# Miniprotein binders against Uncharacterized protein C1840.07c, part 5

Target 1, 306 residues: Uncharacterized protein C1840.07c, of Schizosaccharomyces pombe (o74480)
Amino acid sequence: YFNVNQLFDHEFIKVFPNFKGNVEAKIKYPTVVYAIGDIHGDFPNALDVLSAAGVVSPVFPHEWTAGNATLVQTGDVVDRGPDTRKLFRWFNDLHKQAEKHGGRVVRLLGNHEFMNAKGDWRYVHPGDKASYPEPSEENRIIDWGHSGEIGNLLLSEYNVTYKDNTTGSHFMHAGLSPEWAYREETVNELGKELLSHFMSREKIPEYLEDFWAIEGPMWYRGLAQLSEEEACEVALNVTKTLNVNRLVMGHTPQFHGIVSRCEGRILLIDTGLCSAYAGERAVLRISQNDTDSIVEAVYRGKIVKL

## First folded at step 7 (miniprotein)

Design f38 (from z1 with E13W)
Fold by ESMFold2-Fast, scan of step 7:
Structure f38 (fold): chain B 306 residues (1-306), chain A 119 residues (1-119)
Amino acid sequence: as target 1 above (306 residues)
Amino acid sequence: SPEDLRYLAELIWFLIMWVERAKELIKQGKYDEAEKLLELAEEEVRFLKEEAEKLRKEGHEEVAKRVEEVAKKLEELIKELKEAIELAKRGDYETAKELLERALRDIEELAEEIRKLLE
């Protein structure tokens, strides 16, 4: 006989107020997938909502507490805020911790990762640059190159898209057009090729131009920006092509929280959580069993069914 | 190039989104949050002007002029919103409201200019 309430004393609940909900969900729904959108160098805000969701400990050193769950970060860790290096190291460590429990931390490339690899640093926070020893610019170039900590991490551990078969959820940074959905099997390979060319400061081959273009996987806003009718037409096509129930993306800020479109086929999870954007701090939670799924937005002190 | 024009359109769209969000925050009395967002917008206008200058050097004089016109309007709009925040922080809510209403009209004009800029 097992009673989930016996797992929580008063002291524990004060530190981890959403932990009880997460444990209850895992008992009824054995598969749980969390997703967090654009962080833009804001470690305190990422920590705040991930700890609220029970994914990480609010107590230093902020370790993985989500057991065998999957966390997906949909790119754009860099720019706007100062905590870029800290965030990349933290997510890498969280993945290593999660693996020990049968979980994982999936990390995707956003357009800002490509921009930084390319040397387009117009959005880099002064505090990010100052995190490198002098000569800070030269050391940052090295770190974002093939031999650097961040550069090597992006090439070896990061992908452009991720499909979770158990929940039928496809994760991306920006969006996939119908044309790119038909070519989805090439997306991760082409993205890594482009990233490598950008790190080398080489002119991109013509066959990679469409990938980086505005309708390409790193920039496409159609699912977020088109009218509900048009976006739903795209989503129905793309979900059918990818054989999934839903598409999850960041890139296009939703300042009032996570947005669901087209009867849950589109989930927009970039809530502008970076303090600079003045949005909401939110984590998506998808809970799955053999018969159904629950899709929720988790905020500090509030959970909203989508 | 046509690709550079599309990226400029994306940058301008993001700027308008931030200005709209800042206006919303000001109306809610969230002045510090609005101010931070406007500081980002101000920096983005500088980048927009740099991209316009690049286009001019590449021989796209008419496009560069139109982008510069949009950048100037965005710069003036950001200044109006920053002034509205300062007045609201000092308790001059009536003058702040007048500046916000002017900013609302300016945003409508910017939307029309962007429509003309695309392509």
Scores: ipSAE 0.399, ipTM 0.728, lowest interface PAE 3.3, mean pLDDT 86

Design f39 (from z1 with L40W)
Fold by ESMFold2-Fast, scan of step 7:
Structure f39 (fold): chain B 306 residues (1-306), chain A 119 residues (1-119)
Amino acid sequence: as target 1 above (306 residues)
Amino acid sequence: SPEDLRYLAELIEFLIMWVERAKELIKQGKYDEAEKLLEWAEEEVRFLKEEAEKLRKEGHEEVAKRVEEVAKKLEELIKELKEAIELAKRGDYETAKELLERALRDIEELAEEIRKLLE
């Protein structure tokens, strides 16, 4: 048995109480997956809760401290807040750091990433635009294009969905209907095709129309908004089709914290952490061993079992 | 276009969520947080009116008129909530409570209007 008290002195634990909990979870549960929902350009709030969860250091330059764990960000990094470029760079750096420790940072596309790629900037914060050298708007167009820093990252590194086989967890931005769950193997490819077409500012092919529609993977709110009974019917169908224990999604804000539906089959992790929404700051933590799993919402100063 | 209509519907949903959230923050005494959220909502209502005008200019008169009606109701709700915050900050909690209760009724009416718009 390993004694976690040997890792940290009293002063460290006093300042970072959730760090001890994170280390203890890894000892009892060798696989740990963290997830953070919609950030919407709010670096200070994302940093606050990720450091509270022990995923990143609270000390500049806020590097990876989660060892071999996986962090999943479920999209919508951009819009409403000013820190878009800083956040994309930070998550990219965190992924490189995590890999050195046997961990990873999975980054998903949200509908707002697609909107920005296509030139729909109605939600762009002035501070985001000001982060580019003059001419700022022209430089932002380049950055969100095929050859830009952000555009290239989204096309080469980002997914629409992610399945963690060890925990049996499927991550998505908005939700998957039963129809799209059956087509899940095509979702990442169709999403990349759509993103590329949007960056080209050209008409999309007809076969991509259903993907971008209101019932498509980037917009579907059924799992979050249908009645408990109806959402459970959908979740049971989708979890069976995907062969997973749970579905994790952002997109539909839950201002009072992470919400669990249908006996844990639906986890709603968009807590509106951006200051524009003034919601709770939360990180999902899934801890797994050979026999069981623990699913928790991590807040600054408290952990709630889901 | 159908795509523009979808984006406007999503914007209206988000504006309602922000107003409902601001109301909840006011109940909790988080006046500064509610005030910032309402300022954001005011900017988005202004944008919504501009998009409604664009739709009208493009020949979508029926939809533009309904979007404009929703925008006017959102403006009224935001004004009521901002006035409630200001009164509460001055210590006039009784009048603030009355305005907050009126805003709650208005939000319920707005939700019904949105359902009619999306039918």
Scores: ipSAE 0.036, ipTM 0.536, lowest interface PAE 7.0, mean pLDDT 86

Design f4 (from z1 with E10L F14E)
Fold by ESMFold2-Fast, scan of step 7:
Structure f4 (fold): chain B 306 residues (1-306), chain A 119 residues (1-119)
Amino acid sequence: as target 1 above (306 residues)
Amino acid sequence: SPEDLRYLALLIEELIMWVERAKELIKQGKYDEAEKLLELAEEEVRFLKEEAEKLRKEGHEEVAKRVEEVAKKLEELIKELKEAIELAKRGDYETAKELLERALRDIEELAEEIRKLLE
């Protein structure tokens, strides 16, 4: 719902002071895109910052409150924390709710989704396993398979990359090297092929080896870790190749909040919000009109222009 | 196999991030959180040893030996990191920082060694 009259309870504003600011921003900018990085099974912390940003209600059952906005989750919902099943169901429900208001929830694949599909469970929280009825490990294998609730969602609803044409923003979990940016049109197809092979517990076909490699789309850290000078050279190349204004990615933790590099061409949104990492809880907000964009980091209690 | 060596490189990359985060947490006096990251690192090393044993059973002795050597080096580095946290808990922050910087350099050198193996 684009035009909703909101009455703000004094106690609500005291707890969520950014909520009013988010409503006002949306009126001046018809297109708003929110993004949240790596969650790693931490529902309370994801809820905390998404409600602070006005994306969801702080009141159970935590429904969509962002009208016709887009929310992008850049992967790595699973591992480290216990709330994996709850989070996948919640985001799926949020997407259905958002569609009714002309919005959407874009959900992207992270490397940990691929690892879990493959049966590499070294990072799975005991509470995640315990969320399944006994025999819990066998039921988890089924759930992450082709016919399972999570497996089916990942194959049918999730992609590796998402491009928002209105803001000129490219979203993905890790990052693209110049080589992979040149091949960006193949990334979603190759990613889904790999995911399907992993769910079948098959070995990686030779043609997919580079995709899953350390410099591949699911693991690349160059835009986050190279020197400012080198990262800017890469970002200028990649943004030109993809025809976008900015690259938004998680995967490489920024524990003190969202980081902007290369005059906003690189936005690093994995803030280690999972309690295991003790990072900041943050949501990226991009507000767009016909002439300008505003890029902001939304934290509990403050909004910082990037 | 080449697939298993790629996973080893990915695990080492993650360990570098955890070491850097542990250093930050120690500076903030958050020793319990730093210890939690080292517990995660120990779990990862145990997995590397399982991968080495699996490779050996599959007849890949030379690769298995190499993975085992890397796992042993990582185990030693994690032990040094735990010692650094104990020093910090006792108030010896400067010695703890020096040990963390040394461990980070050693892990980065190991990561480079693994990248050369994958070439």
Scores: ipSAE 0.020, ipTM 0.452, lowest interface PAE 7.0, mean pLDDT 84

Design f40 (from z1 with L40Y E43D)
Fold by ESMFold2-Fast, scan of step 7:
Structure f40 (fold): chain B 306 residues (1-306), chain A 119 residues (1-119)
Amino acid sequence: as target 1 above (306 residues)
Amino acid sequence: SPEDLRYLAELIEFLIMWVERAKELIKQGKYDEAEKLLEYAEDEVRFLKEEAEKLRKEGHEEVAKRVEEVAKKLEELIKELKEAIELAKRGDYETAKELLERALRDIEELAEEIRKLLE
């Protein structure tokens, strides 16, 4: 519990005069963007770190507490864990709450959302299926289709990429190669077309094959896995093409917490927070004013400047 | 076929990351967490075998055979890693560390071979 009034006590200010300035500087960052990576059906772990970051209440029903801030979830809500339906409903409700306060919850498509829409359910937790009334598997097919609760939500509210202009930050699930960064303006349209084709159980058109390929927007791991030198070359190209300061992505697990590469141009936020992965629970926080930005990893009990 | 090869590469890369994470958990003395992570790795080997069956049905017999050999070696390596955890629990951390590093090198070699098949 940190009480701001305690910092502004006359005796404290007298002994630590610079500390009040640091607190006031944090209060004077009018734009705050939070991001959370791959959740994989783990509501308790997502709740734990989002409440630690002050994004949601730790008290049921776990409502939005981040005021006018933006929260970005970078996809892969589904698979591995059982809480898929609960998580999609929770984030949708958080968005409605946030917009009342001038904030927003941006929700992005991960490759596992596409896999589930396509009917590739090899990673679906039994508890996810059990969340549907009998006949559970048939009801799940309907829910992930065009007219289903999840299917309709993904088509109407979810995108592949999100650019926050105020912080100069680009968010997506996996990453963009230089080739795809050049075509970034087509990515959301192509992604929604692919998602719709997968829901229809139709063979994808030839023009969507490269989008879904290993070097495509839903799978690219180069920014996370290439050597520091090679990844930085890619990041410099991509950030210049997109006119942003940083690239934020999930998809490639970083089990020790959020990783910064290439002087902050690459932020890897999939920390394997699902209990299946035994990773750290972390939320990215970007705080911005007209002159400065602060980029931090928020864990329960500690904040690390990146 | 290209889609199936993509999933194969994805599974193997992900498995390497899990094995590396298990090594780090062992270094931290978190043996039970490492064991659970390796159990998830065993499930991934099952999916790798399913991808091998798809490749065979598509007429890629040689590739399917190599994928099956990779899956079999991964099963053996996961068993060795679980044995390494037991060694570490018994205080033989140096032997456990050597076994883990050998296993990781072997998996990386297989991943590189499969990446070359995608070219």
Scores: ipSAE 0.011, ipTM 0.427, lowest interface PAE 9.4, mean pLDDT 83

Design f41 (from z1 with L40E E43Y)
Fold by ESMFold2-Fast, scan of step 7:
Formats: C-alpha cells, structure tokens, sequence
Structure f41 (fold): chain B 306 residues (1-306), chain A 119 residues (1-119)
C-alpha cells in the first residue's frame, strides 16, 4: 500500500469529496460486492440508488463506475413497471463495461422472469407491452422465447444462484430451504431446463415440479418470514451446507430498508424500490479483505452498517 | 393446482405488504402516496376474487372459501384506510387515528387468516 493522502490534491477532493474515502476503502478491502434486489420495471429508481452507491454514473448514458467490483442483481427485473426492455439492455451493457475493468455484473432469475417466459403476464405493465412494435403481444412472445433478445439472454447468461467465494456470500432470488441447499449443485441446471420448457409452452416435467413448488428455489420465503429462532435454525443449516458466511435474497419486500437477520447470516435486500411499492431504495455493499468484512446498506444520502 | 396456490400466496403477500405500507404513509402524512398504493391494492384484490372463483370451479371449495374471506378482509381494510385519508385531509385527525387503530387490528386478524390459508 502507499499513502493515499499523497495521491489527491485539495481541488480533486473538493469535486469528488467521497473519492479519497472510496480509494482508501478499496485498498483496505480490495474486494467489493454490491447487490440490488427486485426492480420490477423501475429504471429511474434503480438508477437513483445504483448511482448513489457509486456503481453507475448519474450522467447519461449511466455507465459502469465500480471498477473491478461485482454487482449482483437478484432477479425480478420485469413486471409492475414499464422499463423492462430498457433494464435488461442496461444490465447487459453494464456487464460488458464491468468486464473491461476487471469487474462483473451477475444477473439472477426471479420468479417473475419465469412467469413471463411461460406467458403468465397478469403483472405486465401497459408501458412494457407498448415498448414493442405492433403486433405488440406477438412481438413480446418472440422476445421472451428461445431466440428472442430477452429469452436468449436469460438462457445464456442468467443463473438461479451465485456464490461469491471471496466474501463467502450466496445470492438467490427467494431463498433456499435445507433440502434445496443440499441439492444446490443441481439448482442452476434445473432452473434453465424449467425456463426452456416454459418458453416452449410445455407442461412442467414431473422431475421439475418440486423446483417450481412453493418451497422451491424461486418461491421459498422461510428465511425472510419464519420467526427469528426458526429462520436462524434454517440459516445455520443452509450456510453450513453451502460453506458460506451469509445468504442474500430478494423476493420478500422489506419496505423500510435492507434487513439483517441471524447475526448477518440472512440479508434481505428486496426493499420494494419500485414506485408501485413505495419502499426504500437501497443497495447492499460487502467489502472484504483477508481477515474482515464490512456489510452495509447504501441509501440515498446515508450508509448504514448491518 | 400447486402453481395456482403459489401465485395466490405471492398475490396475498404483496397485498398485505401494500396495505401495511399505506398505513405507514398515512401516519407520516403522505396521503397522496398512500392513496396511490391503495388504488394498486384495490385493483389487485379483483384478481384474488377471480382466483377464488377459478378454484371453486376446479373443485377446491374449501380453499376458494378461504381466499374469498381474505379478499373480503382486504377490501374492508382498503376502505378503512381510504376513509382515514379523507378524514385526515379534512382535519379530523381524532377520527382518522381511531380508524388507523382499527385497521391495525384488522391487519393482525388478516395475517392470522393468511397463515391458516397457506398451511
């Protein structure tokens, strides 16, 4: 390490008052992982909090500014809001930009991505449908199919779960029961098989029924909704099985901000940031070095240690 | 079907969360934001009633009846919260407070009914 006080003059710090602190944090904690939960078609709100966290530029075209960091989006980009196509393209572009800087953007499948792939559009915003040329419904079916822009992207680049080994963090859309944690190695494969069947408008094969069930990886709410005692019992089992320090999930809205349970073993990051839900806008930030981690919720204008 | 029950669980979870959030916004004096949320919730309750009718046609009478009870309680809650907003906007804070306290009790009762439904 070098002395960072010698790196920046007074004029630079005046224009970027948090830059020195960010550089010092990066030097002390060389690994930084950001995570954002359910967006539900709300580009302005996603942009507002990602720019507040320093992940993207607040200036158009809102490019990647997080260097070699990782950003994880835990699914449910679609439904409720109108900006679905714009959001999928934006995250795809952010991933390409991040790779050029030694970073990455990990994108996970949520239950609403599966619903849209299967043709269950009861939550699709009129503005999402209107984003397609006429015949808009037919063009949306094509786009969410195997050869469509969104459909191909989901099949080729999206996973159900992601494990960050450096921080010991496991990311999922909803949650993993002890049963599914034990079967974690199958989760991404089974999820992609189910997604493909849904795009083909086929009945769910029997062997995929448990995956898509209420206790399955796309729907499980136990870690978010069970009593503290019961959720901690599940979390201790699941973190041991997965060999991680923490579980990070969306799916179950926490309107007052990011919630930590069981001494940080459970992090609930769906804050209902979409305007339809009127929740807090938040990004999770995990900063890691060889011995320590700092886990924080980043809000507009403040950072809270979890 | 298991898929219908999963969708129903998701819808009910969002509805109770929206109603609870609307209550908090009313307490903060954010009446326009609360009204918008309640309008969204009211729209979604229609889908609960449609699902109950579908379940009844498929022979799931017991589940359909419970879904209808949840839908009715949600409609009553939304009505109470909308009335509280109107009273508060007119400066009748005392009556608005009483209605919010009643809504809190109704939310607790609804949570118990949902717990029984999702078992």
Amino acid sequence: as target 1 above (306 residues)
Amino acid sequence: SPEDLRYLAELIEFLIMWVERAKELIKQGKYDEAEKLLEEAEYEVRFLKEEAEKLRKEGHEEVAKRVEEVAKKLEELIKELKEAIELAKRGDYETAKELLERALRDIEELAEEIRKLLE
Scores: ipSAE 0.012, ipTM 0.456, lowest interface PAE 8.2, mean pLDDT 84

Design f42 (from z1 with F47W)
Fold by ESMFold2-Fast, scan of step 7:
Structure f42 (fold): chain B 306 residues (1-306), chain A 119 residues (1-119)
Amino acid sequence: as target 1 above (306 residues)
Amino acid sequence: SPEDLRYLAELIEFLIMWVERAKELIKQGKYDEAEKLLELAEEEVRWLKEEAEKLRKEGHEEVAKRVEEVAKKLEELIKELKEAIELAKRGDYETAKELLERALRDIEELAEEIRKLLE
């Protein structure tokens, strides 16, 4: 028996209206996992939806407010928008804050992080480049290298995939085919090897070519784009192999909001939230107890059960 | 290279998604959002043309020709949608509607060319 209203005064609830709801949800469902897809350099839009979901404060300095929850960011923080450096620093700070409360911020590598590490900057916003002191391109090369702030962060803190055992949810940037599900134990190792080779600006070994290929873990769109029947065949195979209830991925934009396929086995969370793509802003929320789970899309001003 | 071909397929897929989204935004009266998306798409088409020339120099003549054809159709589509936005902003909704209908037909033709490219 617990009364959450006694923890928060009127002014606190007015400033953080979703905080009370998040606390109540955690009492009934002690494990809560949030996920946010592709951000593409758009700090204001990421802040808007994360604060709407009660994950961060809407007031500067926009600190962690999700207690012991987990937040998963499924990659593609960089490109299209200007706020790349600000976003990487913000998520790193949020992780440090979350740990103090028994929570965590899991950060995954997207294909655009690999592209920037290898020197493919065709999608870099001019404002991202301008965020570096002159000589700006040379300083950005250093920052995305092994010894740079971003490069070191990606190598030491970031993974390719994340499995949350309590909710039975597997998080990835793009998608996994049955071939790559059979190799689940090596997926993270291969991805980290690839990232290091890209940062060295050297030709990749032949055994990493399949990993980086269009059907590989960083690019695969089958779960998002195949027919419902075909996508379900893949999802059933992959969820069985990985021993999870659902697969959560970004990479393939869903402009009208988070999409659920195959009776919740596929959750597509890249909503094109950056202003460049003009999609809906959404955060996935999975609430879990010993007997059931609630899976929801959180938008500004509404929550939709998936 | 095979890596460059993978990147081109990915880029073209993104461009199709962007122009379809821009069309939806124009129908909704969200002209500023549509214009930003089309400006980004226009930049990508310029890069796509540069890659077509690179592929031709590397001996991939057939792929280069198909990429160049797709790039030209994307330029036409983006121009039509940008003109529709400017006309709508000025209150010329009849001409804007006509250009939007033409753009819809061009999207269908573009989808067929993409299918041929990825075949």
Scores: ipSAE 0.214, ipTM 0.618, lowest interface PAE 4.7, mean pLDDT 84

Design f43 (from z1 with F47Y E51D)
Fold by ESMFold2-Fast, scan of step 7:
Structure f43 (fold): chain B 306 residues (1-306), chain A 119 residues (1-119)
Amino acid sequence: as target 1 above (306 residues)
Amino acid sequence: SPEDLRYLAELIEFLIMWVERAKELIKQGKYDEAEKLLELAEEEVRYLKEDAEKLRKEGHEEVAKRVEEVAKKLEELIKELKEAIELAKRGDYETAKELLERALRDIEELAEEIRKLLE
């Protein structure tokens, strides 16, 4: 059965997001990692929640305000909404700003980035296409190719997964099965090879077929959709293999906000924040010191402990 | 791969999630949001029909025919869901609820049928 609609149940601490509060938290917890899931071309909604979390300024030009923190975007910036080019440029600029403060913006590949690279544009918003000068489709093909702004950015700056050693958190777009967790050291290499083949419009080699398959790293929904018992069995195996405390993923929408499963080993952060999905706008915040970690969902006007 | 029947099963699974979300939005009186979600589902079905035509052109007649059958069924279900929204807008919540529950059951049956075909 495929029904995955869930009730959102976790401990609630009501506070107002505030830049000073975030700075004070960072002093007590010197490592802070933020994560934002699937954006799908919705710059206003991404800006709204990142500014609520104190990651960026609410005032134009929306500069980095998170100091030495890390922000992880878990893929699927493209499709559904019109702001694709603006979002890729903004995150790239935020990364350059963050580096000046000892922070970073980690950007991951989602399945929709691969779909656009291979020329499957079924979900491209008309406003995304209109962002290119005429001939707009030919210019978009160039931009998503090896030498284009977006194509080059994805090949040089983006990975499939990211491990934050200080918090013990592993970030991915969709999910990792036990098989792919065991092969994790190959995941970024295989993903970039696949992306390059898609950009070249080449038939993919057989060894890349399993990577792109439904149970592969770009599509796997098991951690999000299996029963609590089954998902926890998978999560315990995967977290042990990866030597981490938690797995953070987007891809499977959670319309009522960020969901924690298996005692915090699974964090589902795709909240359907784009306006088309009518979900919640949320950012994950992980605060770490030598003895403790705090895991929270940040919404505009409230923070919820996970 | 995403182009085989597993990709089709994935799409149907996602449509079940969207139907459940649409039910919640309708109960909250958020009819425009529910309608937009169903419009996304309609575009998915249109692309399935295009994929079926491509498969037929490539000589995969039986697979193309099955994808077309699924696309037609999904198109009819999405139409029923949109009709349910119109009924809810008119204040006929009981009929809207019955149509939504019927559509969900039909989609669930289709998902199970496809899962069996995959193995």
Scores: ipSAE 0.262, ipTM 0.618, lowest interface PAE 4.6, mean pLDDT 84

Design f44 (from z1 with L11E E44L)
Fold by ESMFold2-Fast, scan of step 7:
Structure f44 (fold): chain B 306 residues (1-306), chain A 119 residues (1-119)
Amino acid sequence: as target 1 above (306 residues)
Amino acid sequence: SPEDLRYLAEEIEFLIMWVERAKELIKQGKYDEAEKLLELAEELVRFLKEEAEKLRKEGHEEVAKRVEEVAKKLEELIKELKEAIELAKRGDYETAKELLERALRDIEELAEEIRKLLE
């Protein structure tokens, strides 16, 4: 797929030497969509692969370098690693930078964001807690509440799902069953309501219980774990219902790299990139032209077509 | 509670994933990375035992016993994998291989027990 490095390659300039100045002024750059899965508090590893993919600068302060592209982070920024606050601030800053260039950074809610909002901190790294001034746990409760930096950010800017119409790609943390795909238009609203209730330390309202259940949008593993035959049956149903070409999700670790199922209808992008999991560090790249999409896994030092 | 049972099922699934990943890392000679995963698995075994006690207090004795048996088997498997790492680091590859092959059989048996529990 065409990218800015290929625009000015030796063969192109050799064939069109008088077009270099005109090419810089006139060529329309197509929208490229990058996606990164579960980070779990590991800033160095997220930085490593995002810089390898050309999304951010490897030089401090690691600013946006992807022009008008979209980056999607599919949730689970928190837990396991210590860099939670740094990561939320970094992605927020990257979004502001991307907008100035016609791009965007889409940030999605994972089940661990909900767990932290509700006060279930069984997976919180000591270094995350230590990032708060004493009394550290009380200050963390405030930060994850309605008026806190993280809590307010999650309520105002984060969603459960994102659909990219240009590529025909649906992104979320876990996955949608066929039942929830028919209700996809309600998922973001229900998710925000649940998140608010968790921040208030309230019991889950009865109408939100199915949303948070094991087969619900925050937990569903069927697309990642069912047999190829069964997963493909689900994926064909869900992609048809959502009118998309592919479903992109994290949540279920794939330690050897990004996994494609059902002829590319399922893309599993949680590669366990945090140092605790020792998985491959990968970023998904979807590139769209007028007639076709190219789907690739970007690793440090190599790119693999999916 | 039903919510606690859902969390428990997810935790057990992740424990199996981490143990299987640690085994793969050991085969690749990535011993330090395998040790980190086994340390995470040990922490989750502790949480599984705590959840089993909660389930027992709530009157779910049968499920609590099954969770405790799974936690104990995972703890034993983690110890076997740690021993295999130490043996391999010292150049005792034959003994390490035998221990890894035993761990493979134990994981297969445990996976079957987990499937029954997650039903």
Scores: ipSAE 0.212, ipTM 0.636, lowest interface PAE 4.8, mean pLDDT 85

Design f46 (from z1 with L37F)
Fold by ESMFold2-Fast, scan of step 7:
Structure f46 (fold): chain B 306 residues (1-306), chain A 119 residues (1-119)
Amino acid sequence: as target 1 above (306 residues)
Amino acid sequence: SPEDLRYLAELIEFLIMWVERAKELIKQGKYDEAEKFLELAEEEVRFLKEEAEKLRKEGHEEVAKRVEEVAKKLEELIKELKEAIELAKRGDYETAKELLERALRDIEELAEEIRKLLE
């Protein structure tokens, strides 16, 4: 026999009401995938919602508590907020911890990671710059370069997209047009090549121009911003091409929480959780077994089926 | 360059998002929070001016001039939105609503000017 109520202190459940539900979901659904959108340098808000979802401990040093689950972060860790270096280190440590439990932390490149590698720092928080010893600007350039901590991490550990075959979910920063969905197998390679060129402060090679363009994988807003009818036409094409059930993306803020479009084929998970955007704090949770999937938005104190 | 045009498009999209969020907050009576989003919109306008300067240095004088004209109009609209917040705080909700709806229509018109620029 197994009684979930016996595993948890009543006081713990009061502070983290979603923790018990998370354990129950794992018992019924052996595969669980969490996703968090744009963080923009806001460690306290990322911690708040990830701990509410049971992904990390609320107790310092905020270690992995999601067992064999997968967490996907869909890019844009940098800019607006000050905690960039802390967040990149934290997610890297969480991945190492998750692997020990049969889980993983997938980390994707957002357009702001490319902008920072390129030296376009218009959105950099003063606190991010101040996290480097003087001369701070020069040291930040080194850190975002090929041999720097962040630069090396982005080149070696980060991808542009991630496909979870078990749930049939494709994760991306912004969106994929039908054209780029058709070319999806090239996206991660092209993205890493572009990132390397930006770090070298080199002119973009001709073959990478379309990748970085407004309709490219780092910028495409069609799935998030087109009318429901038009977005559904695109989503049906893209999900068929990629052989997935759903597309998960950040990049286009949804201030009232996670938005589902086109009967769940589009999940918009950038909820503007950074304090600069004053949006909702949310984590997507996809739970899968042999017959069913459950797709939910997890907020502190509330879980909403999508 | 195509890259510079992409940045222009994104700056206008962020501006629209910030203004729409401010409108929602004003409708909810959250005036101080709405003002914060107008500050974000003002930041995007400063970045539009920086992109115009870069375009001019690259020899794109006509494009730079048009971006500067759009940025000037956007500054005027954000000022109108801040005025609408002050009217709403004083209880003049109907005048505030008229100013907000006019400013949003003008912003949509300016977004179309940017889209034409990017063609």
Scores: ipSAE 0.292, ipTM 0.687, lowest interface PAE 4.2, mean pLDDT 86

